# VH-VL binders against Vacuolar protein-sorting-associated protein 25 (vps25), part 1

No score or structure here was measured in a lab: all are predicted.

Target 1, 194 residues: Vacuolar protein-sorting-associated protein 25 (vps25), of Dictyostelium discoideum (Social amoeba) (q55gd9)
Amino acid sequence: MSNQVFQFPPYYHKEPFFTIQPILNTRKKQFQMWQDLILQYCRYYKIYELDINESIKSNSVLFNNEKINRKLSREALKSIIDDIIENGFAEWVDKEKEKEKEKDKDNNNNNRVLIMWRKPDEWASLIYKWVADCGLLNTVLTVWEIQNGDDSKKQEFHQLNTTILMKSLKVLEKQSKCQTFSQDENVGVKFFSI
Positions, changes and structure headers below are counted from each chain's first letter, unless a header gives other numbers; antibody chains aren't numbered by Kabat.
F, E and O are the ipSAE of ESMFold2-Fast, ESMFold2 and OpenDDE, as the mean of both directions, binder to target and target to binder. V2 is 0.75 times the mean of E and O plus 0.25 times the DockQ between their complexes.
[cut] stands for letters that were removed.
The coordinates of atoms that the task and the answers printed are left out; those that the model quotes come from them. Centres of patches stay.

## First folded at step 1 (VH-VL)

Design p6
Fold by OpenDDE, look of step 5:
Structure p6 (fold): chain C 194 residues (1-194), chain A 121 residues (1-121), chain B 107 residues (1-107)
Amino acid sequence: as target 1 above (194 residues)
Amino acid sequence: EVQLVESGGGLVQPGGSLRLSCAASGFTVSSNYVHWVRQAPGKGLEWLGVIYSGGSTDYGNEFTSRFTISRDNAKNSLYLQMNSLRAEDTAVYYCARDLYSGYDWEYFDYWGQGTMVTVSS
Amino acid sequence: EIVLTQSPATLSLSPGERATLSCRASQSVSSYIHWYQQKPGQAPRLLIKDASNRATGIPARFSGSGSGTDFTLTISSLEPEDFAVYYCQQYNNWPYTFGGGTKVEIK
């Protein structure tokens, strides 16, 4: 994997980009730019979840530009994330599923966000196309095989977040293109030829 | 009124150096982003570099070693130091402001008239 | 770097005709592309912002469209003053890059 470092866009080096603009239209554009940057960054590194608090605490390069000595505040980042959610490219990670990981009980604030640089329907289309191209229609695959199988290694959805993958499969189900079923500790998927 | 005026162009021999100036008026250089762009005769536009409001600079990859952008806040001017000049550096050199008005982002709204640099033996 | 390919290189038209100029990016630049007009002996002038927004003072006959990799500048009815070179420029990726330009000339 060529150690290529993500190249930030020119506007990342603009000081005002890190300050929420008061003018609505300017802010809208700013938020669009942040959305694009965040999605591009996440896509590049295959990051499906962001922790807002951790991102701020760790001085993530995505939100902290040391060259220009600018960083987003937590509040600003949250506002941007809210906008991304509204646009359908992110969703808050439900705390209830995290309860199984015991230890960090205290911070009740929804700080984790699922990032989707592609919407579930787009993922669904990619997955279905791949299944078709591989001649796997009318066969059963596991979610694990889709995510981690050798055959999917060259696919963009390789190692796709499980939540996103399941959402994508639901889209296909609604289209009668697949059926999901529980198989032991895994989820099986039968894809149908239309 | 916003104005940019380039100067310092002229004839220089290959391997020589030249310093271009861009005098700004109607805005503060130190509070803005100002770029250098050049255009070879009969050719397109080529971005050279930028000086940020904070004073940092970035360059096109091919120019990093030979070109240096600086500014004098007191004179409200920026400079392009060009070293090891080559024939292919022959061009009109423009300084352009990258507008941050609080309304729009990332476009060159004001350009100077340019100064011609000819590198010839 | 992002390569912007403009086509055609030269467009010969008469006043009153419609001009369609293309700019293709080597990869997606979203909508982060501008169009500039340059007349002989003059500096470029901002024409279209962010693919589709006319800059201040730009006549309505100028319009921009496109997203991702394919962009179009349209002049609905050419005026004599519109004969110039047009450049697209992207700011989605570092470094800033310009297209090679399209010369709109009088037929």
Scores: ipSAE 0.756, ipTM 0.904, lowest interface PAE 0.7, mean pLDDT 93
Fold by ESMFold2, look of step 5:
Structure p6 (fold): chain C 194 residues (1-194), chain A 121 residues (1-121), chain B 107 residues (1-107)
Amino acid sequence: as target 1 above (194 residues)
Amino acid sequence: EVQLVESGGGLVQPGGSLRLSCAASGFTVSSNYVHWVRQAPGKGLEWLGVIYSGGSTDYGNEFTSRFTISRDNAKNSLYLQMNSLRAEDTAVYYCARDLYSGYDWEYFDYWGQGTMVTVSS
Amino acid sequence: EIVLTQSPATLSLSPGERATLSCRASQSVSSYIHWYQQKPGQAPRLLIKDASNRATGIPARFSGSGSGTDFTLTISSLEPEDFAVYYCQQYNNWPYTFGGGTKVEIK
């Protein structure tokens, strides 16, 4: 729609922001600021997953401020991500893959992270409203049709990450607003009026 | 202990230039973030720009083309060069220290007393 | 830019009364708001950090609250030295911006 770029907050321009602070209270604030920045950046660009190694290797502008010549180390970024996970806004994608084996190509040392900058219950509300507004209640849709179908192209959940979509459908299922079921290698869902 | 003293204000004609100084004591300007903020008579506060500890600068969008912040580490001093001055630039100009600590970042803990700039024909 | 709208512009009260000052941001600024007090002929003084944390040396009668777009500074019982102008300032978005101020004056 627009060629606008993400506008970084003022705290991104402070050199100490890029070095893990030794005083605990200072570090807690630093980590809160990094959480806020990462969630805002990922929301702006519709990013649902970060690859830590690739972000560092590519000098991603999120973690590398060339104007002040500062970037996060991989270890610092991992510590910040661990904190975001503890706060419930992220989770490891491959956290339980292979113990103590050296497999560089398989990302077996906690490298990819799911970023939940919008909560599954918020996504659930958007999806249910769309289904209701389009007169699709009491019909069967596939997960693929919700993510990628032509009828969802204008919706914010178009091309939503599959893990987040499934979490969102579980929220609706718990509310008795839908039921999911397996259909060959696809997932179907039927939405109910309440 | 910490002190900031602005100087160099005065009367200047529209279109003119003026250079303000900020002398710091009790801290090292090259290890801190120092900002310029102004206040027009009877009006609120307006942020102008900052010089970072490493020497890079940022400005409010209105000021990017006309104002320049610089630093002299040997004199522990900052400067605000103002060009193409207009009547609306009439204000008290403050320099303010931004605390280095990450816990309470982004606030001004020490301010100078200000220097008055009047732009009038 | 984030516009901070303070209300009321002027608050006329007597010593001992409770003052409630509002600051509304044009977009969410999370909790990244500071409050300053300014007396005539003086530079601003920091009162409240991050919406709710009193700065060092600030009396307990000053308190702040809010998150997102709506913030409040409260002075529980006005003292003579509290009659001043109060500004909010956000640091969530570039550039730093200040509200227009609320003048607390003696009735």
Scores: ipSAE 0.362, ipTM 0.715, lowest interface PAE 3.8, mean pLDDT 86

## First folded at step 5 (VH-VL)

Design r6
Fold by ESMFold2, look of step 6:
Structure r6 (fold): chain C 194 residues (1-194), chain A 120 residues (1-120), chain B 107 residues (1-107)
Amino acid sequence: as target 1 above (194 residues)
Amino acid sequence: EVQLVESGGGLVQPGGSLRLSCAASGFTVSSNYVHWVRQAPGKGLEWLGVIYSGGSTDYGNEFTSRFTISRDNAKNSLYLQMNSLRAEDTAVYYCARELYGYDWEAFDIWGQGTMVTVSS
Amino acid sequence: EIVLTQSPATLSLSPGERATLSCRASQSVRSYIHWYQQKPGQAPRLLIKDASNRATGIPARFSGSGSGTDFTLTISSLEPEDFAVYYCQQYNNWPYTFGGGTKVEIK
């Protein structure tokens, strides 16, 4: 048996990778490389959320390469995350609820980010295929059963982040492939044949 | 003006050792990444390892036990120490520059190479 | 490690013809691939960066394309100096690897 840890790509070991580059074309490639690394790392460890402040304060190996004595600043990491959000692979968990400004001090710090290393459309397809393969079309499942039930234990969406799961079900709902039923703490889903 | 020059190649017996040099001019080796790449006669290119601007190194997995890359900043030069040489190590050995902070992972300047022949 | 398979191994063409060289990766390398040209008795020369961007001083007849696992180098109209061996190199995964090369030779 081998010890399995995430294998960092070669560019993770290059000092300029950890400082936002001044030349525009170099920076565009740098940001693509950071996106790819962050998504790969999060997929490897099944991480759906990152805490920016905690990652920086704890010297997370994702953003701190001790071998070359380099780490991302918080400002650099936030810029990279903003780019990932613009590309549709992440979103702030603490999104402004009422567009309050820093004046009111009620705005949550943009610090926790949802990482969608597989997009909701792709999760939707996996879930729908599983439901069809198991003969569960036209029956009702709970969201909990999809996410945590015994029948889904071997599926990649087992224990999927709830926010991403709900986004994925919305994709199917817009395609008329399912309908959700919301009750306080319980959500049911009926999947349809198309 | 920007140049890499390899030297120290030659004929060596199996099991022997050889130290190759790579002298840089027109740029500072400690401010860039310099790689070693080899090419057996009539064959393709094989990456051996790199020394980073900060002095740390990485190698292809098959080379970590026998080859060592080092640098002398005062002489603006790199070295490849090769031990326990085998016939399959017969090749032209190149050093190649990756320009710090401009092009990601591309080898923009190569030396002309030095030939190592491992033969009884 | 990532294996890069170049095809064909040899491409026999005349000056003025179009050359199409293939590089296939054993797994996705995204766009993290470079192309080099090597003439007999010479060191390699950087040709194409990041699948599609010509290096400084490279003539417009050279172009690259592809993403993921399949990459193509195209020489739109071969010149006498283009008869050489061409290598792809990936930097997506450790360690760096090169393809086996495609020799473009005079028919």
Scores: ipSAE 0.543, ipTM 0.804, lowest interface PAE 2.1, mean pLDDT 88
Fold by OpenDDE, look of step 6:
Structure r6 (fold): chain C 194 residues (1-194), chain A 120 residues (1-120), chain B 107 residues (1-107)
Amino acid sequence: as target 1 above (194 residues)
Amino acid sequence: EVQLVESGGGLVQPGGSLRLSCAASGFTVSSNYVHWVRQAPGKGLEWLGVIYSGGSTDYGNEFTSRFTISRDNAKNSLYLQMNSLRAEDTAVYYCARELYGYDWEAFDIWGQGTMVTVSS
Amino acid sequence: EIVLTQSPATLSLSPGERATLSCRASQSVRSYIHWYQQKPGQAPRLLIKDASNRATGIPARFSGSGSGTDFTLTISSLEPEDFAVYYCQQYNNWPYTFGGGTKVEIK
């Protein structure tokens, strides 16, 4: 696979892009552009979760442009992420399920965000189509097989984040296109022909 | 009034060099993005390169080796140095402004253009 | 690079008629496309920003629409001064690219 490096769009090299614009219309466009860039970047590298603090601390190339010596502030990034969440392309990762790191409760502002360049319904459609195309309807697959199986390697949903995958499967369940069930330490999915 | 005025065009032989100038008025070049765009006779528009407010530059892939964009802040002007000119470089050359922080990637002000003819 | 294909190459119409110009991108450019008008012997003029926003001073008869790969410039009723060449331009991907242009001429 030719180590193709992500190509940043032209506006990534614009200094104002890294400063929250005061004019509402300009800011709206700016936020849309950031959303587009973030989603594209995450899609390209199959990044499903971002840590805001880590991204800033590590000087992520996504938010730090060394060529023009510009970077997003944490506050700016948070504002952009909030907008992306509002638009339905991201969700905060609930820390509560991570039992262990109880200690730093105070500063643990939701720093981790789930990035969804496709909505669960879109993923659901892709997965169902794949199952159908493979002749696997009315068979049982595991979530692991969908994520990591050889047959799914060429699919965009290969190695899809478990949270997103489960959301997508729920969409299909609502459509009566599949049923999920617990199978040992894994989740089984039976897909139905409609 | 915001204006760009190109100059320096003319007849040049193949392999020759030419420096075009773009003088700005009504705005500060160093506070904006200014692009060079050319148009061959009877053809469409072709983007050549840009100089950013910070002074850095980017070029179209075909032009990186032969073309150089620079500016003189004191003169509020920018330049296009063209080397190793070819017949296919015959065109009207425009400078165009991209408004800083307002019109994302839109060229809102254009000069009148200057004609460059490369011929033996 | 992204290739923008404009169609038709030439559009022959009479004053007062509706003009519909197409710009198709080889891949999605989202809404990051501008339209320019160029009259004979003149520099291009910014017409539409970001697929659908009229630039300052542009008459209401000009409108833009589209997203992704398919874009349309519409002139609701052609005025004599509207006979010109129109170019689309994208800035979603490096480098900037223009369409080949559509010439709107008098029938």
Scores: ipSAE 0.687, ipTM 0.865, lowest interface PAE 0.8, mean pLDDT 93

## First folded at step 6 (VH-VL)

Design s2 (from r6 with heavy chain S53R)
Fold by OpenDDE, look of step 9:
Structure s2 (fold): chain C 194 residues (1-194), chain A 120 residues (1-120), chain B 107 residues (1-107)
Amino acid sequence: as target 1 above (194 residues)
Amino acid sequence: EVQLVESGGGLVQPGGSLRLSCAASGFTVSSNYVHWVRQAPGKGLEWLGVIYRGGSTDYGNEFTSRFTISRDNAKNSLYLQMNSLRAEDTAVYYCARELYGYDWEAFDIWGQGTMVTVSS
Amino acid sequence: EIVLTQSPATLSLSPGERATLSCRASQSVRSYIHWYQQKPGQAPRLLIKDASNRATGIPARFSGSGSGTDFTLTISSLEPEDFAVYYCQQYNNWPYTFGGGTKVEIK
């Protein structure tokens, strides 16, 4: 794994970047910049999920710049994440209902967010191309083989988040390029030649 | 009136050192970001480095070892210390302001520059 | 570092003509690019911010467009004072970099 450290963009070192700007147009630009940075950072480290509380508590370098002594507040980060979600590059992760306790649907407890630096349709295209290039059309693969198989090690979608992968496969299904089926604890996928 | 004025340029021999000054008026240097940019005769612009509000600095990769940016808040001025000068360092040196909080990474105010000539 | 390539190197035009200047990035810089004007013997002046926003005091005949890797500065009708060198500059990646410049000269 190349010991290459993520290089932050120049605007990461600007104090105003860490304070929500009051002027609408400036704020819009700011939020776009944060979106770009977050997606770039997550892509670089293959981070598919962020925990807002943990990110703030741990003083993540993404949201805390010690060099200029600035950090995002939780509220600011949440606002930025909401914007990223609105733009289609993130989704809230549903807490697996551990115990039967009460449906407190209070939307306020969403702390984990799925980050998608590529849209499902883009991933779908990459996966299908790979399957075709490998001569695996009209064969059955498991989701596990796509994620963790030796043949996919050189692909960008290697170790892709399961939720994102399944979304991508659904895109292919809509295109009649594959069919998914459940096999006990695993999901099988048959890819079709067009 | 908002203004930057560079000084300290001149003739220096290869291997020599030179310290340039940039004096600000109409705004506070420590409240903004100030950059150094140079331009060789008949050539384009080259970014050298920046001093942040907190006094920290960043440089272009090729300048980190030889150039140092500093600031005197009492004089509302910044400096560029250049060591181990080479012929290729011959240029007009500009200081430029990046306005805090409004313009993202844009240089809105420039000095008139000071000429540095490195020659034997 | 990101390399910005400006073209043409020299543009010879007459007053009143339209000028189109290109800036191409070696990789995507999104919209994080500025344009500067430099007249002979003078310091650069900020023209366009973030690909398409005119700086304060800049005439309406100046406009910028583009995103990703391809950017354009347009002067709709050249005035005598517009004959100068124009530079693009990116701030998407460290370090800051400038294009090589386009000289707009009188034909």
Scores: ipSAE 0.599, ipTM 0.831, lowest interface PAE 1.0, mean pLDDT 93
Fold by ESMFold2, look of step 6:
Structure s2 (fold): chain C 194 residues (1-194), chain A 120 residues (1-120), chain B 107 residues (1-107)
Amino acid sequence: as target 1 above (194 residues)
Amino acid sequence: EVQLVESGGGLVQPGGSLRLSCAASGFTVSSNYVHWVRQAPGKGLEWLGVIYRGGSTDYGNEFTSRFTISRDNAKNSLYLQMNSLRAEDTAVYYCARELYGYDWEAFDIWGQGTMVTVSS
Amino acid sequence: EIVLTQSPATLSLSPGERATLSCRASQSVRSYIHWYQQKPGQAPRLLIKDASNRATGIPARFSGSGSGTDFTLTISSLEPEDFAVYYCQQYNNWPYTFGGGTKVEIK
């Protein structure tokens, strides 16, 4: 019954939060606080990818606080994202090509970031439970039906990012809980009872 | 030498108004974040609000309509204007500093408080 | 808004005893918790930062631990000056909230 907007934490309103802090212990906490903010903001708005260049150019409110006239620099945001990736909560969209482009030095790789505020194995469990609860084990679903179908509208994975969804199905496939296959212009999935 | 001193407390009737002062010495209020916190007799601490370096303010949910924080940079002082006072507003009122750019979100310097009593 | 529940409300102990104070959050506040000490007739004093880090000038007998929803302040061997009220404060969510306090008093 309420029209909620994302409520920023107290430290978002403070100037030092937007400049990488020189004191190591202060900076370590700052990076943890940015990780938590980014993950919570993205979960709230169902944002699965961030474009670093677009976020900076568009003055995204996540990284730009106009009230105090402070925003993250591009370099600061990149450093924070690198730390989130090291902690396992994000990854570059073009992961397999990252190393080759880095050697070229003129490459603008490492710009789009997949945000994993819920990891693929956690999504896998939610999807499998839903399939079981709906009596859909041992039937064929399309990936589209899981992602966009009427029966999934109340589920957190409704309209889930396709890359994360496929990763999640691979988790289940390794567990012998489903099998994927091509079906016309779509991907089909059969979920197995255990 | 860093110090905060509250003043302006006293007895006030329900529905009345009162303005508290918080004078700082040894640091500049406009270069830091300063908060108001209260403590009812025999009770715990309750955060009221903050004034930011730029002069904007934020408040706890129940205080937005009745309490106003302001700052006078020339006097290096903060104020808490309290309106429509109720018996439950009876408390010791503290101002507290959050040091800019250091320990995240901690109140490192507190005043000794000023007592407000709301009673018929 | 985040509710911090401190227990026990009162802890009656003798000097030299170990004190264990609990702070529970109504939802995860990660490690975004500070502890304050308030001696009788005095203003609060910052004691422990970010769940586990002693503030400047705080004796080693004070320690903090915990993450998520459950936090503990421990005083390994009570000194006479440690009989006070202790408060936890969270900064994970707006607005800041404090626990109701634990009074450590002489038995």
Scores: ipSAE 0.658, ipTM 0.853, lowest interface PAE 1.4, mean pLDDT 89

